VH-VL binders against q9umr5. Designs and how they scored, part 470

Target 1, 268 residues: q9umr5
Amino acid sequence: SYKPVIVVHGLFDSSYSFRHLLEYINETHPGTVVTVLDLFDGRESLRPLWEQVQGFREAVVPIMAKAPQGVHLICYSQGGLVCRALLSVMDDHNVDSFISLSSPQMGQYGDTDYLKWLFPTSMRSNLYRICYSPWGQEFSICNYWHDPHHDDLYLNASSFLALINGERDHPNATVWRKNFLRVGHLVLIGGPDDGVITPWQSSFFGFYDANETVLEMEEQLVYLRDSFGLKTLLARGAIVRCPMAGISHTAWHSNRTLYETCIEPWLS
Below, E stands for the ipSAE of ESMFold2; O stands for the ipSAE of OpenDDE; V2 stands for 0.75 times the mean of E and O plus 0.25 times the DockQ between their complexes.

## First folded at step 22 (VH-VL)

Design yi6 (framework fv_nofazinlimab; at its last look DockQ between E and O 0.84; V2 from the best seeds 0.00; counts 0 for: unsure alone 74.1 < 75)
Fold by OpenDDE, look of step 22:
Structure yi6 (fold): chain C 268 residues (1-268), chain A 123 residues (1-123), chain B 112 residues (1-112)
Amino acid sequence: as target 1 above (268 residues)
Amino acid sequence: QVQLVQSGAEVKKPGSSVKVSCKASGGTFSDYAISWVRQAPGQGLEYLGEVIPMFHTRNYNEKFKGRVTITADKSTSTAYMELSSLRSEDTAVYYCARTKYDILEGFSDFDYWGQGTMVTVSS
Amino acid sequence: DVVMTQSPLSLPVTLGQPASISCRSSQSLVWSHGNTWLNWFQQRPGQSPRRLIYKVSNRDSGVPDRFSGSGSGTDFTLKISRVEAEDVGVYYCMQATHEPYTFGQGTKLEIK
């Protein structure tokens, strides 16, 4: 039998967004038990990510317990960060494939319609004033806001991304790294036509330097220092990168070609 | 000024489906979420769900999951609510309402309402 | 789901006298950053609901100052300092802090 699949949604999402994905899985892997977690739906997805991590942990623990052979995680957009953190704090998870579906794994610094929608009176260049305040850090979006021009503020004020990345020292860094390294495979999915994840390379742990030049995963300090295990995972062949063009952010979970190319191979 | 104009009254048989429309004007449609609320005769208000056109996301009250479908057409600034497998208990006035999400200013919930659409389910 | 409990459910009032409606939530409506999404709606006979108060105590434009909202956490109150004939209708509290959004049962205000 196929291993159970757990799906974690993105910002303002719910299980409804994954109806096509469920269909694809059912067709190609019949009998697969797929659980789309309806937690922190809608505006609740704006709650602090650590709060979300706790909630999702409570939901996945029973599922994992019933699947000693292991489970697969499909985590979309903001959900990908939730899942990475989840795997970092769980010392007994049994995740075979962690599929990060267009997730801002290295953070977000986009001046997109999404940003303007949530912050109608703000530009990305000024958002650091909000996001790196204690008040701002109470919103999920600010938990992974990564301003390349205000690195000191990011490192000191980011209560989520900087911690799970091991960019700021904390007492759990070693343990979190150990836990995260329990994953069988890390499947990174994203693409240049996403339109929301900015830069789109963030889905592959690439990100801006101080000059807004995009550097690849291997050039990032978190990789070079192996702060949470990326270097180790890559060395053992556990990282899969699956870029795809022509897919907008809201279509990653509803594209058959994407599913067959980037998701399906890792559900066996 | 902002207006939400809904489609006309419906009379339906049990087991059938109804689709109500809500056309928004006087603002930028994509800047808002559209929610649906119903009110049975002589009863209170019940939240059904919302659509966020900008994000292409839909959120439903679990009570109605499987029966309710909320959609939006940005080109016509129109939101839709479809309810299937109708029952007599679904007889109610259905309202659409607008919500503004602003992290800095706070969320502005249901600041404008449609005029309501009476849906009668009877055999 | 968060249960919103209003009291009283029926509120007969003499013209010119004050009125008070209580709304209690089954859990705190405070967001971590401090905002509380508690709204009050007025529904006159044969009309759509109209928002009176948002975020506990903010009046919508056009709402007379005789209406006021207050409260915190789980206890909220709508007050009318001097009831007028046009105030007849049903009043609802609504929370939007937690999904799904939920309404109180409604309070029917009538003139004695």
Scores: ipSAE 0.811, ipTM 0.911, lowest interface PAE 0.7, mean pLDDT 95
Fold by ESMFold2, look of step 22:
Structure yi6 (fold): chain C 268 residues (1-268), chain A 123 residues (1-123), chain B 112 residues (1-112)
Amino acid sequence: as target 1 above (268 residues)
Amino acid sequence: QVQLVQSGAEVKKPGSSVKVSCKASGGTFSDYAISWVRQAPGQGLEYLGEVIPMFHTRNYNEKFKGRVTITADKSTSTAYMELSSLRSEDTAVYYCARTKYDILEGFSDFDYWGQGTMVTVSS
Amino acid sequence: DVVMTQSPLSLPVTLGQPASISCRSSQSLVWSHGNTWLNWFQQRPGQSPRRLIYKVSNRDSGVPDRFSGSGSGTDFTLKISRVEAEDVGVYYCMQATHEPYTFGQGTKLEIK
């Protein structure tokens, strides 16, 4: 029997978006119980990420309780940040594979059509004025905005990303690290043709320095200090990096080759 | 001059389906969500759901989930609402309306409406 | 689902006099830090609804200043400072803070 799979969607997603992924799982792993959590849909996906984490936590508890041998998480885009926070705040989670499907794990700093859809009169260079305010932090997209040119404001104002990354001291940092390290595998998926996640290496815990040069995960201070467990997890052989070119942001869950290469091996 | 122009009236038998179109003009189609609202004769307004072309997503009122399909075609700037397994209580005028999701200015809900499409379900 | 309750359901008004329509929600319509997605629509006989007020108190383009919206939390009001003959129709409040979006029952405004 295969472990149950829990899917956490991104901004404005629905279970229909994952229909091909569900089909692939059913064909390759028949009998797998797959649940796409239908919470914070539509405009509700813009609510603060901590509010979303609490709601998703309540939804996953009974699923995990019914599966004592463990579950897998497939978490897409913004959903990957929700899932990482879940792994930190739940001291009793039984997640084997956490599959992060093109998620902005180190944050976002891009003028994409998606950003302009929500902020039609703003640019990446001035969005920090909105996002690094108490007002802005009440919207999910600002919870992971990471302006490399205003790192002091990011570190001070971020109510979500700087905390789950352990970039700012807080009383729960040790407990969250311990909880996160209980995951079996961390599977990182993304690619250069995504078109939304900026830099796309954020899906692999890479990010810009002050000159907009991308530093890889192993060059990040949070990795070097092992702030939330990345260095420990890599040393255990539990981090899998699966980059793939030629896939746009909305196509990650509907590409058969991507599924077979990057997802299917981790759904045992 | 934003306009939402809907397809013409329909008469349907119980158990069949209906597909109503809503063509948008005077704006950029992918900048908006398109929602569907119905009004039974002598009754108030009832929300069915929306499609968001930019994210390829759909959100349905739970009452209609399983019977309603809301889609969009960016190339023709047209949204569609299909309601299946029709019953006499589905007799209503069906409207499309749009929403702009601007965080700073505030969400602009249903700022423009289509002219309505009468759907009559009778044997 | 959030229940929106309007009162009165029928509102006969003398021409030139004020009118007031109440709308109550079954739960708070406050989106984080004070934003409230509460709208008012007017439906004239035989026409589609037309938006009058969005975000509680903001008048839409082309709406006369005799229309005003107010309220917070669960209690909202649409006021017409002096009713004109063109104001006849049915008025609906709608919340879009919570999925699914829901409307009040409507208030039919008539000239006595």
Scores: ipSAE 0.713, ipTM 0.855, lowest interface PAE 1.0, mean pLDDT 92
ESMFold2 (binder alone), look of step 22: mean pLDDT 87; pTM 0.909

Design yi7 (framework fv_nofazinlimab; at its last look DockQ between E and O 0.81; V2 from the best seeds 0.82)
Fold by ESMFold2, look of step 23:
Structure yi7 (fold): chain C 268 residues (1-268), chain A 123 residues (1-123), chain B 112 residues (1-112)
Amino acid sequence: as target 1 above (268 residues)
Amino acid sequence: QVQLVQSGAEVKKPGSSVKVSCKASGGTFSDYAISWVRQAPGQGLEYLGEVIPMFHTRNYNKKFKGRVTITADKSTSTAYMELSSLRSEDTAVYYCARTKYDILEGFSDFDYWGQGTMVTVSS
Amino acid sequence: DVVMTQSPLSLPVTLGQPASISCRSSQSLVWSKGNTWLNWFQQRPGQSPRRLIYKVSNRDSGVPDRFSGSGSGTDFTLKISRVEAEDVGVYYCMQGTHEPYTFGQGTKLEIK
C-alpha cells in the first residue's frame, strides 16, 4: 500500500524533532513504514556534508532494497542538501517523491541566528574568508555558504554545493544528472517567514544576483543550462512548489496544515 | 562571573520522576548549549544530553532516550533535566555544564559547571 | 560509544615532581582533517569538575602554566611539570568529537 518514507534531519537536529510529522503520517496513511534516520545527530550535523552523504547512503540502501516499488524522502533544512546529493550519487535509488522542507538548495547568505551563534564575530559580508578556506570546509554550514559577491571563491572553494549544482566541472556531472532525473517528483517547500534560510527562495532554487536581487529558479544559470536536471524535471511536470507563509524554520515538521497541503498528497 | 546554579538535593522512590533546574547567569543564555552529566557515588562521569535554547533543539544520549527530557526557558535563563522511571542505579550527582559552538575558535565543551544536585533513589 | 581509557588510575606523586596522565580513545578523535575535541577536567574532593585544557592543548583562563596537554589521533597526555598540594583530585579526559560525548574513568592524583 503506502511506500516507505525516509526522513533526513537538519542542523543540530535528531530524530526526536519529527515526532509530530510521524503522527500526521500515521493518522492519514496508516501502515506506512517511516524511518527517521538516526545519524549525524546534534554536533555531528556539523560534519562535512560529503561525510554525511556517505553515512546516509549506507543507511538507505537496505531500506530501498526492501521496497522495490519505491520510497519517499522527506528532508528538512540542511538534510535537503544531503538528500539531493544522495539522488545524484546513487545509481540505483528508487525515490518517487523527494520532499524538500525549507532546504537551502541554492545556498545560504544571511545574518541569521545560526550565523551569529556559530560565528559570533562575523557577518555575512566577511564570512567568505572563513568558509572558503580548507578549515572552514570541514563544517557543513560552510559547505553551502554562497556569497553572491565572491562567486570566484565560491566556485573554487565549495567542496559540496558548487559540485552538486553542476557549477564546477567534475568527472561525475553527467552520471549525477542522470541519477537525479530518476526521481518521480521534486516537492519544494518553504516560505517568507522561515527566518533562517536566506534568501528563503533558496528553498525553491532561487538566489541572489550580485545586487542581492532574488532571481527565481527559472532565471538561474544552473536551470538555464540544465546542469543537474531542473529544466528537464520542470518540463516533465515533476516539480511541485508549495510555499506557505507564517511558518518559522523549526515548525515545518510540526504544522498540520503544511503537512496536509504540501506533504500528504505526495506520500503515495 | 559565569554561574550555573542548580536546584537542591532530592530523594525519590523507584518509578517516579525528578526534575533538576540549572539557572545560568553572567553571560547570554542563548549563546550556549546546556548539557547534563551525572556521576554515581564513587564513579566517573556520564553524559545525558544537551539543549540549545536559541533553536529549541535537543539531543539525548541514546542510553537515556525515552526517560530523559532536557528543556530550556529563555525568559528565566534556566535549563531543566527530567529523568523518569527512576531506578536505584540512577542515584547520582547531576551536573549541568555549558558549551560554546564557535566555529572560528573551536568548540568549547563544558567550560563551566553547576554545583551539582544529588538525586537519591531508594525504596 | 567511544571508550576513553586513562592510565594510571591512581597516581601518587611527590610534591614538586612532574606527573603525567595518559588518555587513549577507542577510535580517532580527529573531526575531519585536523580538529580534535579532546578536553581535560580536574575534580577536587567535594567539588564540581573544572576544565583545565580544551582542544588538546589549550589552557583555560586561570589554569597555571605547569599544566599542559598534548597528543593526537587516539593518544593524549596531560602533564603537570611540578605538582603542588592544590593539584590533588581526580583528572578526567573527555572527547567531544563523537556523540555521545564520553569521559575517561578518571585518574586520582595523590601526594605521597
Scores: ipSAE 0.795, ipTM 0.886, lowest interface PAE 0.9, mean pLDDT 92
Fold by OpenDDE, look of step 22:
Structure yi7 (fold): chain C 268 residues (1-268), chain A 123 residues (1-123), chain B 112 residues (1-112)
Amino acid sequence: as target 1 above (268 residues)
Amino acid sequence: QVQLVQSGAEVKKPGSSVKVSCKASGGTFSDYAISWVRQAPGQGLEYLGEVIPMFHTRNYNKKFKGRVTITADKSTSTAYMELSSLRSEDTAVYYCARTKYDILEGFSDFDYWGQGTMVTVSS
Amino acid sequence: DVVMTQSPLSLPVTLGQPASISCRSSQSLVWSKGNTWLNWFQQRPGQSPRRLIYKVSNRDSGVPDRFSGSGSGTDFTLKISRVEAEDVGVYYCMQGTHEPYTFGQGTKLEIK
């Protein structure tokens, strides 16, 4: 039998968005138990990510317990960060494949329609004033805001991304790294036509330097220092990068070609 | 000024489906979320769900167990609410309303409402 | 779901006299510091609901200053300093902090 699949949604999302994905899985892997977690749906997805991590943990623990052979995680957009954190805090998870589906794994610094929708009176250039305040950190989108021009504020004020990345020292860094390294495969999915994840390379742990030049995963300090295990995972062949062009952000979970190319191979 | 104009009254049989429309004008449709609320005769207000056209996302009150489908057409600035497997208990006035999301200012819930659409379910 | 409990459910008032409606939530409606999504709606006979107050105490445009909202956490109040004939209708509190969004039972304001 196929291992159970757990799906975690993105910002303002719900299980409804994954109806096509469920269909694809059922067709190609019949009998697979797929659980799309309807937690923190809608505006609730704006809650602090650590709060979400706790909630999702409570939901996945019983599923994992009933699947001793392991489970697969498919985590979309903001959900990818939730899942990474989840795997970092769980010392007994049994995740075989962690599929990060167009997630801002290295954070967000976009001036997109999404940003303008949520911050109608702000630009990305001044959002640090909001996001790196205690008030701003009460919102999920600020928990992974990564301003390359204000690295000091990011490192000191980010209550989520900087911690799970091991960029700021904390007492759980070693344990979280150990836990995350329990994953069988890390499948990174994203693409240049996403339109929301900015830069789109963030889905592959690439990100801006201080000059807004995009650096690859291997050039990032978190990789070089192996702060949460990326270097180790890559060395043992556990990281899969699957870029795909021509896919908008809201279509990653509903594209058959993407599914067959980037998702399906890791559900067996 | 902002207006939400809904479709006309409906009379339906039990087990059938109804689809109500809500056309928005006087603002930018994609800048808002559209929610649906119903009110049975002589009763209070009940939230059904929400669509966010910009994000292409939909959220439902789980109480309805998948009977509600909310959609939006940005090209026509129109939101839709479909309720299936109709029951007599679904007899109510159905309202659409808009919500503004602003991280700085907060969530501005239901600042404008449609005129309501009476849906009667009877055998 | 968060239960919103209004009191009273029926509110007969003499013209010119003040009125007060209480709304209690089963959970705190505080999201973050300074953010509490509690709204008050007025529904006149035969009309759609109209928002009066948002975020506990902010009046919508066109709402007379005789209406005021207050409260925090789980306890909220709508006050009308001097009731007028046009104030007849049903008033609802609504929370937007927790999904699904929920309304109070409604308070029917009538003139004695």
Scores: ipSAE 0.873, ipTM 0.936, lowest interface PAE 0.6, mean pLDDT 96
ESMFold2, look of step 22: ipSAE 0.790; ipTM 0.884
ESMFold2 (binder alone), look of step 22: mean pLDDT 90; pTM 0.929
ESMFold2 (binder alone), look of step 23: mean pLDDT 89; pTM 0.928
OpenDDE, look of step 23: ipSAE 0.863; ipTM 0.932

Design yi8 (framework fv_nofazinlimab; at its last look DockQ between E and O 0.76; V2 from the best seeds 0.79)
Fold by ESMFold2, look of step 22:
Structure yi8 (fold): chain C 268 residues (1-268), chain A 123 residues (1-123), chain B 112 residues (1-112)
Amino acid sequence: as target 1 above (268 residues)
Amino acid sequence: QVQLVQSGAEVKKPGSSVKVSCKASGGTFSDYAISWVRQAPGQGLEYLGEIIPMFHLRNYNEKFKGRVTITADKSTSTAYMELSSLRSEDTAVYYCARTKYDILEGFSDFDYWGQGTMVTVSS
Amino acid sequence: DVVMTQSPLSLPVTLGQPASISCRSSQSLVWSHGNTWLNWFQQRPGQSPRRLIYKVSNRDSGVPDRFSGSGSGTDFTLKISRVEAEDVGVYYCMQGTHEPYTFGQGTKLEIK
């Protein structure tokens, strides 16, 4: 029998978005218990990410307890950040595969339709004034806003991303790294035609420098200092990178080729 | 001048479906979420669900999940609500209303309403 | 679901006198650090609802100064300082902090 799979959705999303993914899993891994967590749907996906992490933690505990052999996580977009935080804060998680499906793991700096929709009078160059304020940090999209031109403000004001990346000093950093390193595999999925995650390489822990030149994961300070375990995981052979072109942001969980290539092999 | 104009009244038999339209004008349709709210005769207001047309994302009140479908057509600036397996208890005026998810100014819920569409379910 | 309870359900008022409508929620309507998505709507006879107050105390444009909103947490109030004939109708509170959004049962304001 297969390990249970837990699915965590993205911004303004709900469990319905994953109906095709559920079909694929049922066809290739019949009998697998798949739970799409129906929490923080719609508007509530804008709640602070730490609130979401707490709620999702409460939901996954009984699922993990019933599956002592382990579980898999499939976490889409914003949901990938929730899941990475879960792996850090849970000293009792039993996650084998963490599958990060086009998630802004190093943050977001994009003047996308989502940004224009939520901030109609602003552009990416001035969103730091809103997002790096107490007001802005009440909203999830600002919890992972990462302005490469105001990195000092990001490091001081980010209530979520700078903490789970180990970019800001905090007393739990050692424990969170230890917990995260208990994961079996980290599967990173994304691609250049996503259209929302900016830079798209954020899904692979890449990000802009101050000139908006993308530095890959191995060039990032958080990797080099091994702040939360990326260097250790890569050295163990536990990081899988599965880039795929031609897939837009809303299509990652409904593309059969993507599933068969990047997801299916990790659902033991 | 913002307007939400709904389709006309409908009389339906139990077990059938109804589809109500809501056409927006006087603004950018994709800037808003469109919500549906109903009011049975002489009674209060009940939320059914919303759609975000920009992203084709839907969220439904669990009480109506499985019977309600909300859609939108950006090219015509029109949202639709379809309610299936109609019962006499579904007799109500159905309203559309809009919401703006502006983070800086805060959520602006139901700042404009359609005129309402009476749906009567009877034999 | 968050239950919104209005009091009174029927409010007969003499013209020119004040009116007060209470709205209580079954749980806090604070979003995170102070944002509270509590709204007040007026439905005049034969008309669609119209928003009067958003975010607890902010009047919409075109709403007379005699309307005011107040409250926090779970307890909220709509006040009309001097009732006029055009104020007749049903008043609803609504919360948008928790999904699904829910309305109070309504308060029918009528002239004695």
Scores: ipSAE 0.758, ipTM 0.872, lowest interface PAE 1.2, mean pLDDT 92
Fold by OpenDDE, look of step 22:
Structure yi8 (fold): chain C 268 residues (1-268), chain A 123 residues (1-123), chain B 112 residues (1-112)
Amino acid sequence: as target 1 above (268 residues)
Amino acid sequence: QVQLVQSGAEVKKPGSSVKVSCKASGGTFSDYAISWVRQAPGQGLEYLGEIIPMFHLRNYNEKFKGRVTITADKSTSTAYMELSSLRSEDTAVYYCARTKYDILEGFSDFDYWGQGTMVTVSS
Amino acid sequence: DVVMTQSPLSLPVTLGQPASISCRSSQSLVWSHGNTWLNWFQQRPGQSPRRLIYKVSNRDSGVPDRFSGSGSGTDFTLKISRVEAEDVGVYYCMQGTHEPYTFGQGTKLEIK
């Protein structure tokens, strides 16, 4: 039988968005038990990501326990960060494939429609004043705000991304790295036409330098220092990069071609 | 001024479906979310679900999952609520309402309401 | 789901006298950032609900100052300093902190 699949949604999202994905999985892998976790749906997805991590952990533990052969995670957008953190804090997870579906894994610094919608009176260049405050860090979107022009503020104020990246020293860094490295495969999915994840390379752990030049994963300090295990994963062939053009952010989970090319191979 | 104008009353048979519309005017449709709330005769208010038209993101009350579908057309500034497999218990006035999300200013829940649409389910 | 419990459910009031409605939530409505998504609605006979108060204590435009909201955590109150004839109707509290949104049972205000 196929390993169970656990799905984690994104910002302002819910299980409804994954109805097509469920259909695809059912068609290509009949009998697969797919669980889309309806936690922190809608506006509750704005809650701090660590709170979400705890909630999702409570939900996945029983599923993992019933699947001794392992499970697959499909984590979309903000959910990809939740899942990465989840795998970092769980010393006994049995995740075979961690599929990061258009997730801002290296953070967000985009002036996108999402941002403008939530911050109608704010500009990207000034959002650091909000996001790197204690108040701002109580919102999920600020937990992975990564301002390349205010690196010191990011490193000191980011209560989530900087920690799971191992960019700021903390007592659990070694253990989290060990835990995360238990994953069988890390499948990174994203593309240039996403329109929300900014830069889109963030889905592949690429990101801006101080001049807003996009550097690749291998050029990032987190990779060079192997702070949470990216270098180790790559060395053992456990990282899969699957870029695809022509897909908007809200379509990643509902595109058949994307599914067949980037998701399906890792569900068996 | 902001107005939410809903479609007219419906009479439906059990097992059928109903689709109610809610047209917004006097504001920017895409800047808001549209929620649906119903009220059975002589009863209180019950939340059905919400759509964020800008991104077509939808959230449903679990109680109605599988039966309720909320959609929106930004070009016409109109939201829709479809309820399938109708039962007598679904007889109610259905309202649409507007919500604005703002991280800095806070959420403005249901600041404007439609006039309501009476849906009667009877054999 | 969060249960919103209003009291009383029936509120007969003499014209010109004050009125008070309580709303209690089954769990805290406070987010970690400090905001509380608690609203009060008025529904006059034969009309759609109308928001009176948002975020616990903020009056909507056009709402008379005789209406006031207060509370924190799980306990909230709507007060009317001097009840007028036009205040007749059903009042609902609503929480927007937890999905799904939930309403109180409603309090029917009538003139004695």
Scores: ipSAE 0.837, ipTM 0.918, lowest interface PAE 0.8, mean pLDDT 96
ESMFold2 (binder alone), look of step 22: mean pLDDT 90; pTM 0.928

